# VH-VL binders against q9lj97: the designs that were tried, part 29

Target 1, 262 residues: q9lj97
Amino acid sequence: MSQEEQPKRPQEPVTYGDVFEVSGELADKPIAPEDANMMQAAETRVFGHTQKGGAAAVMQSAATANKRGGFVHPGDTTDLAAERGVTVAQTDVPGARVTTEFVGGQVVGQYVEPRPVATAAAMEAEVVGLSLQSAITIGEALEATVQTAGNKPVDQSDAAAIQAAEVRACGTNVIAPGGIAASAQSAANHNATIDRDEDKIKLIDVLAGATGKLAADKAVTRQDAEGVVSAELRNNPNLSTHPGGVAASITAAARLNERADI
Key: E = the ipSAE of ESMFold2; O = the ipSAE of OpenDDE; V2 = 0.75 times the mean of E and O plus 0.25 times the DockQ between their complexes.

## First folded at step 13 (VH-VL; framework fv_masavibart)

Design u3 (at its last look DockQ between E and O 0.20; V2 from the best seeds 0.00; counts 0 for: pae E 13.6 > 2, placed apart)
Fold by OpenDDE, look of step 13:
Structure u3 (fold): chain C 262 residues (1-262), chain A 120 residues (1-120), chain B 110 residues (1-110)
Amino acid sequence: as target 1 above (262 residues)
Amino acid sequence: QVQLVESGGGVVQPGRSLRLSCAASGFTFSSYYMYWVRQAPGKGLEWVAVISYDGRNKYYADSVKGRFTISRDNSKNTLYLQMNSLRTEDTAVYYCARTGSYWYQGFDYWGQGTLVTVSS
Amino acid sequence: QSALTQPASVSGSPGQSITISCTGTSSDVGGYDYVSWYQQHPGKAPKLMIYDVSDRPSGVSNRFSGSKSGNTASLTISGLQSEDEADYYCSSYTSRSTLVFGGGTKLTVL
């Protein structure tokens, strides 16, 4: 009679940091059942259904494991989720719809759906049935960052990443006066003199309307993403990229473009 | 050494309120679910309430729901039980207890208990 | 309230092995995976003897063992000693994460 090896109960709870690229207090919090339910409800509200392999599904799996492991109770919620909410937000950027999922203000998921840029050409392409999936541009990726990290104070790593992005977009190493890179650097320098985060310049202040602020724009490539990531890392003492930040957004765009064979 | 010390018990009349405290020491209080368990004289153990690590989640036995409030102050390493609208059937020794690292590990440490007597 | 059912009393002679059963109701079958056992001497707080059906805390004698079959958990005390005379309670969590105790079993060592 084979002693059915009782599945070894996990020794540790599944935390947000285990499954998502989150930081701070949230990263160490066990995923609770009500958090997952909140995300499920939010996804359903936005998408009409829960996303397969999406944040809600991941959270449900984790929460179930945590319940079985005895780490959380069925009705438990995390303080951060309860206080700050679980939200799914959609933003339309030129050429794409970006859906971002948040737990307690931190990004836990991001989806980009290419949308035909209703350019006169896209209207013609709709008539010709050629769904020209337009590649996501650097400018669009920067604007998308506002949705995921808009309230983040601008720091040197952000400024460096934005500069790298601008250089890649324009094909020149010359920082244009009044450009996004210059603005970001100014913001970073300013913020270094301010103690309160509330008073600091945020990414939204710099990156809003990024597509219109760039002298030139291009589709994001893997090489562009690597360059921006490198710039952000070099200027971050923690040697990490900010989740949902500039480098993350550019990287996401590059991946999407690659999948679209653009 | 892990220690749990209950206080606040006494004799009260029906309808009155009483607040119990449990002072915890010898462990990271904020890392543990805390429980109140009571035992009426000559009777068995009855679960009363549980509170999560951060105090966000609270659960109560049906017998005390709406009358009792469990709370904690992690800065003081103290667990509380506010008991309102006390009834004669609430007469019991009240124990403070923690589970092990996780709730499924049972109550590995108990206080000595504090007696609450509700009598007219 | 899902009640765990225990025998009111059990007895044994020194050196014998005795078993105390704890049976849950069929409606809460999913919650009985977290069975604990407590020993309580008169005037004392309960002491954890077994958790998670069969795990033994440090410092608890290996004479105490736990098992489960179906909806019935069992505490076995081997080599019964006079000091084992006490009340024993089983506990478990329901599917609703509510804690329940058995009615207790008085163990008498003859």
Scores: ipSAE 0.506, ipTM 0.807, lowest interface PAE 1.2, mean pLDDT 87
Fold by ESMFold2, look of step 13:
Structure u3 (fold): chain C 262 residues (1-262), chain A 120 residues (1-120), chain B 110 residues (1-110)
Amino acid sequence: as target 1 above (262 residues)
Amino acid sequence: QVQLVESGGGVVQPGRSLRLSCAASGFTFSSYYMYWVRQAPGKGLEWVAVISYDGRNKYYADSVKGRFTISRDNSKNTLYLQMNSLRTEDTAVYYCARTGSYWYQGFDYWGQGTLVTVSS
Amino acid sequence: QSALTQPASVSGSPGQSITISCTGTSSDVGGYDYVSWYQQHPGKAPKLMIYDVSDRPSGVSNRFSGSKSGNTASLTISGLQSEDEADYYCSSYTSRSTLVFGGGTKLTVL
């Protein structure tokens, strides 16, 4: 006789702790189908769509596996999601709008929309005949990433995205010596040998002052965003972009620039 | 030695209430979804209700929704069905049933049932 | 939600094979592999014969087999014996998170 296991379905639940950096009771809870539906609805309300590779997509995939494995019923919710909710909050900071996603009061995702930094002189601009720049530049979008993902360790996908952005900002298809892309690639290579995230070089260390470090700069276009997203996706083992990361910031800037009167 | 024993059936008039109990033993009751299934005399099986492991998620057949309430007490290893506003079409043998280890498996253990008769 | 359709009765002679059908929709039998079959003798509680479309619990004869094609599940009983005379019910989960049974099939062994 066989006597061996005959796996047909998952043998253990996918918990919040398996897919998110959460703690306490939530970390041990299986992700339930209605939790995922709540997050999908919240993301759609805020962004007009779910974020590919984001919190709702991860929760939907985990909930589907848990349903097929028999760990949850198709209509189940966790007690923490039912009692404390699945919520989305937006926070405006200089240069960006940050969207933070919560389950049971704990952060499971963050997304950044770059915003131009306005000065007090904008109110006097029409008197002097000046028009303040409303378009967000590649450099400004890179600096906005510092505010939303500055503590993220630099990896190869970040380095690829930064390289794509710098090449497009400067109009050259070669990496400038001493530029941001060179610094990001060095950081990613260094971090690959480091186990503890606390010891790794972070995005803030590379991107701080990006507008001053670029040889040239330009307003972000849709084509720029497509190139940067493609670079980040193809260089991430999970074939996804980072929440609040380089591609997210560039994409948000491109969308904001396209809504400006032109 | 899994055992499910229903009780609380009887004869009642339409519009009245009954509470059924199902005493469970021989397994870890709090790890299983529990079901009520009924069978009218001479008729087929009809699912009535299901309740999740911790009692928080409950689902009902359309025929009983709003009138019946499933509940459980995991400290007493007991499943309940509160049946309100009973109708003559609720006349049936009521079984409690357990799935296998997962909710999608069939009902591997059944009680012997308790008869509820609703007649004027 | 939808009901599952079974023939009201089937019959066969000892030693023959018979098949009982259970037809649903893409929202139940066709959409999920959660079909079960139950045998019920008069005055007894139902007994699980098949789960997960084709899996057999321990203690159930290998003369019972299950299959599915499209929206129709089938229970096949080979080598009919007089003890197989009973009512048979199929069940499936639905996309509305409910459980439905077929109307039942009376098997007579002649």
Scores: ipSAE 0.000, ipTM 0.421, lowest interface PAE 13.5, mean pLDDT 80
ESMFold2 (binder alone), look of step 13: mean pLDDT 92; pTM 0.929
ESMFold2, look of step 14: ipSAE 0.000; ipTM 0.419
ESMFold2 (binder alone), look of step 14: mean pLDDT 92; pTM 0.931
OpenDDE, look of step 14: ipSAE 0.466; ipTM 0.794

Design u4 (at its last look DockQ between E and O 0.01; V2 from the best seeds 0.00; counts 0 for: pae E 13.4 > 2, placed apart)
Fold by OpenDDE, look of step 13:
Structure u4 (fold): chain C 262 residues (1-262), chain A 120 residues (1-120), chain B 110 residues (1-110)
Amino acid sequence: as target 1 above (262 residues)
Amino acid sequence: QVQLVESGGGVVQPGRSLRLSCAASGFTFSSYYMYWVRQAPGKGLEWVAVIRYDGRNKYYADSVKGRFTISRDNSKNTLYLQMNSLRTEDTAVYYCARTGKYYYQGFDYWGQGTLVTVSS
Amino acid sequence: QSALTQPASVSGSPGQSITISCTGTSSDVGGYDYVSWYQQHPGKAPKLMIYDVSDRPSGVSNRFSGSKSGNTASLTISGLQSEDEADYYCSSYTDRSTLVFGGGTKLTVL
């Protein structure tokens, strides 16, 4: 076979960072075949099938490329995936079911399925056949963040994002004492004095029950998402949003609402 | 020139332990998967174990799983095989072998092997 | 681990072409293109002759070629020479992240 017929060996492996919004050590790791298989199995377990264009499919493609490129062996697994697992988890939040896919504890995929809020009104609407799909609110999006980034230590970027979200939800720039924004800021300040991440206040500590902590709430709009994203970015030295974090959750909610024409 | 030199072989009784070493030279040892392959006298080749370039991934043949441990010290360019609970069927010439830098491309370099004899 | 199936022996005359088969399963030879062939002379370490089913390492004679169909890989040696007399082993990666070798084939040059 002429040297010409050998598929050009990719010069670099496809890494997690190439295909997913991940950070840290995982971002630089080539996607391994067993990682993809684990994700496929997890998706199948949860969905009954692999998601078209989902994380498993992407990982399989990447892993295949990496095998062809010789960057991974057929049975290779990433240490982070091996240690922390590849998981697909579903969480029901008011108005939606959120499915999150994780590799080594980092979010690599998120799916939101709108569901009617089991409010008395929603039950009545179901009876009347009016599937009023209620728009996802800012509060609900914040609560959803707990599922994707609940164990993340609160930092200044998180606090800023949460503040932006609260302001937009309430329509006022006044930070309510004891509100989510105030709590987040306090947490961020506290965490800045703590060396060990294990001892830091986490997003779950702040955002749990967010819908009930907001003085007002509203459906997430694109403008809201942009505002929250901007706030998070401005307060992140890396000029990035945290995958599965506050801005990401709000953005996801906005997209869902737009699709629902709400 | 790529060189692999096995050492540590000898005669041991069943149930005993032995540690093999493979000294590598002539290439960036830390960039390659390394393998142990053994060959019983007058028999065929048998894969024993593999270790990834960074030492994080290890795989073993079923026949040695739980008894053998493959490791490496990249600072010393040395591959190891700790063999515990040795059995008579472990008697073989043990080869260290290198494969492709990025993926399994066969064993392009072999040591000369070291003989391990397990006998009562 | 079930060994790949090779003929115990093959023979040929100088100048002839011979083929050694290596039969596995869909979990090894049929599942991956990671089939390798090794030549081993008595008292010597094996030598890689073919990898990735059909690729030839530098320094290996072009008389050696590899192919695969289904679950069977084949090593072909053309223009057989006396120096080709040796044991030949096939190997394959497996879906269990392991390697499996064939039982070996003794090639005799008549």
Scores: ipSAE 0.075, ipTM 0.581, lowest interface PAE 2.4, mean pLDDT 87
Fold by ESMFold2, look of step 13:
Structure u4 (fold): chain C 262 residues (1-262), chain A 120 residues (1-120), chain B 110 residues (1-110)
Amino acid sequence: as target 1 above (262 residues)
Amino acid sequence: QVQLVESGGGVVQPGRSLRLSCAASGFTFSSYYMYWVRQAPGKGLEWVAVIRYDGRNKYYADSVKGRFTISRDNSKNTLYLQMNSLRTEDTAVYYCARTGKYYYQGFDYWGQGTLVTVSS
Amino acid sequence: QSALTQPASVSGSPGQSITISCTGTSSDVGGYDYVSWYQQHPGKAPKLMIYDVSDRPSGVSNRFSGSKSGNTASLTISGLQSEDEADYYCSSYTDRSTLVFGGGTKLTVL
């Protein structure tokens, strides 16, 4: 009698943890259509096309299944992708270019491309770990501060700037034990009792490996830079930022990200 | 060397249950999605169920949904398939298969299979 | 209904090349680069020969190659040998976020 058959719906939502090795809140979030669109745009900016077998393709398939199952709607973005970003970062090393893809500050893909030894300009970018062709994350900007001010003793303005950066990267106002903000505040408190700069805890001791120490990460925006600068200024008795310091590195990353968008 | 060894197959009557096991070795089991794939005698391949590397998400073919349960014990490197309310159509060789790193990639390692026969 | 279409059988002589086709739709083979090919000898488990359309796992002879055009993927076996006689299955990732298999192709080496 009836010849009509509807397509079968997915049994459960396809989550980020289903398709990527991610943890925490993100692992249980359904992949949303705009998440996939943002990754596609990021891959196209970096590679000139979407990657075969890459994160964008996988996310689009999952998002399509989730739409058909009624778990998401066209135009939806997960809160973590909207708040913390969908980004692609490139880092040049001698003989190779490393491309890392992020959703909500967590790695969802990494690629290594062989290349000839780079020019002087590219070598300078590689030394500080920045790429001019992709979005720079808060964690990467904090790591870049090691290169520009790693030997600076940690003070209260640095700790405030680092806390503002970590809060924006992770989306929480709670200082985690063992996080970089906690380490920076402890260092600043300790250094306040030390007279000789050689004996003080330095920015490198707190910021080295910042991308790995953050619970989540995101591309630096102008608003992030403004918040970090404000925190550094308000907590410096001289009402100024430190040259080459935390606020300066975040501001530079935000400006580079703006140029990459335009 | 990657190795997958299935066990627990046998002959059962319709409506009964069986539990299949797959012992894994030679790789970090907890990093991989695992599938059960079956092949009826003289027929092609059919996926049955898949489970995420941490065991939190599971997906089933419509033909077995509600009757079969996939599970894993990462401390024992073992994959399981609980098969309830068996039907004659479930008669097949059941393979344990590892995907590549992600579940949408091909099956790079297979067990030798275990035969399940459902007959009166 | 969304099964991938393969010829039921193909044959070739030792030393020749043959191609096995796997035809799907824009919702699977045409839409994704996640096509795999499996070789299955009688009584044995399947063996992965090609993944991601054209990539060959380590230990698989370079006589096996894969490609696709539009909605059709192809497995090409060059320099046919008697050991190549087997059943061959394709599979593809789909818009349903699942894998689907082809019906299989019996390769006979004459």
Scores: ipSAE 0.000, ipTM 0.423, lowest interface PAE 13.4, mean pLDDT 80
ESMFold2 (binder alone), look of step 13: mean pLDDT 92; pTM 0.926

Design u5 (at its last look DockQ between E and O 0.01; V2 from the best seeds 0.00; counts 0 for: pae E 19.7 > 2, placed apart)
Fold by ESMFold2, look of step 13:
Structure u5 (fold): chain C 262 residues (1-262), chain A 120 residues (1-120), chain B 110 residues (1-110)
Amino acid sequence: as target 1 above (262 residues)
Amino acid sequence: QVQLVESGGGVVQPGRSLRLSCAASGFTFSSYYMYWVRQAPGKGLEWVAVIRYDGRNKYYADSVKGRFTISRDNSKNTLYLQMNSLRTEDTAVYYCARTGWYRYQGFDYWGQGTLVTVSS
Amino acid sequence: QSALTQPASVSGSPGQSITISCTGTSSDVGGYDYVSWYQQHPGKAPKLMIYDVSDRPSGVSNRFSGSKSGNTASLTISGLQSEDEADYYCSSYTSKSTLVFGGGTKLTVL
């Protein structure tokens, strides 16, 4: 003969600010049962199920406590959730899927999903750090070079390849003064006066954030890859391209984009 | 060359606060998720916290949630860990760590660590 | 505490091959290929030896290899050398988007 002990009734509401890193009006709002239901529906629409450890589970727990405490009614919805909505969005970046959860326009959760390796094309993308989720842009391919050759000192062949990539991405032959081609040419010129490789400017210094530095961007085509390879080759004294370098990354992107067209 | 240098460790009484810093150089700090990992003396590695490259999202191990706050200042290339309500169980070497530029690929660079000792 | 199970210690003689196991669940090691291995010498920070189950960072000897089967990942060190004596940790990302480590394995070179 045992006696079940009831959980203690909460003495104050559980608010969004208590469980999430949010601000303003939302932070003071008690989490309501319909808010949790809206998030569950949003997670189900995106994933086909509720996400373990996601915002819906946290909100359901908080809403249950608030119901037991008398702070909310079963049908309650906060005004911010009702007016501005509850959403779950997925953003694909190279090699990962980022899930962001919103209540009332504020982020209540963001999660990075590691991606399984599936195919030979996926293995090639992994080597150069590219994603298979969508057509790969010139900017993304330039950024992927950071993973394969980021510590290489910038030389004239790199600068030529980067210029060829940027002019094809932007559709002009004019080098923007603040663009990555201008930075790469400055780095190559600087490095020509430096004796120690440790003191030289590296590809990471120029290519990190390339997508944000290009005035325009586009999916890599075979013709783009041919142009970039030609530029790198003609500006290398050894008449070759660099393994894992700019031309290699652009070529890998072009190959993957051609497969994705099917 | 990529470098991560932690500072701010020391001896502190239980219930007190301490702020750790990690100075980053040799890479575009604002493009990377940054992590704190700790190791109690003679024990294994334990993940503590992670922060998104723009500072907008943060996640914590259950053992520190509500007491620790991770933050970053991308204009200063610095990662922070504010540790409040410290307990003797928080005694550890604290490392900052970096992963791949666009996704998790293990921790390819670690700082030297900074020791936090919580004792009366 | 640790979510991944490793043996507390392993030992081998110079020139031998040794394998360290790391057992998780379908929610981590079994469900994702984001398994990493770290080597740690006393008083030093960990060093990444293997990522994505089997990939080696630049500068890591090909004597180190990784694999997994089901919920168990393995680190294999061939041609064992005295310098390999260290602690080894596995890690995995989880379905909750958290990171977990194994408890560590002390490798002794006899």
Scores: ipSAE 0.000, ipTM 0.376, lowest interface PAE 19.7, mean pLDDT 80
Fold by OpenDDE, look of step 13:
Structure u5 (fold): chain C 262 residues (1-262), chain A 120 residues (1-120), chain B 110 residues (1-110)
Amino acid sequence: as target 1 above (262 residues)
Amino acid sequence: QVQLVESGGGVVQPGRSLRLSCAASGFTFSSYYMYWVRQAPGKGLEWVAVIRYDGRNKYYADSVKGRFTISRDNSKNTLYLQMNSLRTEDTAVYYCARTGWYRYQGFDYWGQGTLVTVSS
Amino acid sequence: QSALTQPASVSGSPGQSITISCTGTSSDVGGYDYVSWYQQHPGKAPKLMIYDVSDRPSGVSNRFSGSKSGNTASLTISGLQSEDEADYYCSSYTSKSTLVFGGGTKLTVL
């Protein structure tokens, strides 16, 4: 009687930190079924459907695994999700629409839809309906960051990420004195001398109008994202990227551009 | 909850005008392309017009081009269709519809439709 | 004339699987697969059942599935139920970036 080896129950639950760039208490929380359901509902509300490979799908998979492992039960909800909610929010910024997905106030997903201004209208002239938008540019991705992390004090990791982004956008490693990278670095240096976060320069102060602050711009590529991520990581003592931060936004843009075959 | 509610339909004579409205709620209206789709009695679906989220770009089916005008007031979360020079073939249930996010991903939400009857 | 061709009608018995085809010309099928399927009950607005050829919106039964081969998209309904009796429409963008609908298929559950 060959004891059918019962599929080895996962030894550990799938946590938010395992699948998302989250921190704090949430990172250690097993993803619960109701969390996933809430996200699914939120995505559906905003998008009309769940995003393929999006947060809801990921959460559902994780929750399913956790249920199988006995780590969560049907109907379970993470306290943070219950208290602060699971939300999908859309915000228009210059040149883009940003959709951000939150669990308990932390970003678990981000989508940036480019919103070309007048020039793109010409491209759409023959299009009936929603067509593929232009590729998201580095500048647009940086501006989109304002919506997700605008109130974050600028630190060295942010500055490094922004510099990497500018270098890639402009194709030169020369930092323009009036450029966004220089501004970010100055902000980071300044903030290092300030004790109170309330008094620190925020990402919004640097990244607002980023498209106009770049000497050149380009569509975000995977390589660009990798470079920016690397820069942020190297300059973060925690060796992590900030959820909804610069690297995250660039990465999201890259992914979207790839999906759009742009 | 996303809701689309059409209004303004009725019976009109050929050559007359009619204005349809679609009240949107439950989503960021200003972020979405909006469509009018019509369905003649016992017939299939036909797209009529589309308007970009900011109202800057408008597109029309050839069948209505020059006669219909799509517009929107994002402050009121309302989509409009001004129909001029109505013809009998314009008789249909008119739906307002929302599409997906980044690109066309189908019409995920529809209104209940409003009937426009053009008859002599 | 609809750019997308659907059978006028299909029928099946409860529990069966049926497939509705939607065929376009090569010019109707753009570089991207923007095929959507709608269910419409009498007197009701259409409901999105499938988008992007095979993706299913939340709340839509997994009995509904979409596929594409060549210039033909297909909607498959498995485990046919009486409530599935409706008109079904396919839609897609053309190569000219215009939205087109199929002529519709009436599904009868026997």
Scores: ipSAE 0.036, ipTM 0.490, lowest interface PAE 5.9, mean pLDDT 84
ESMFold2 (binder alone), look of step 13: mean pLDDT 92; pTM 0.936

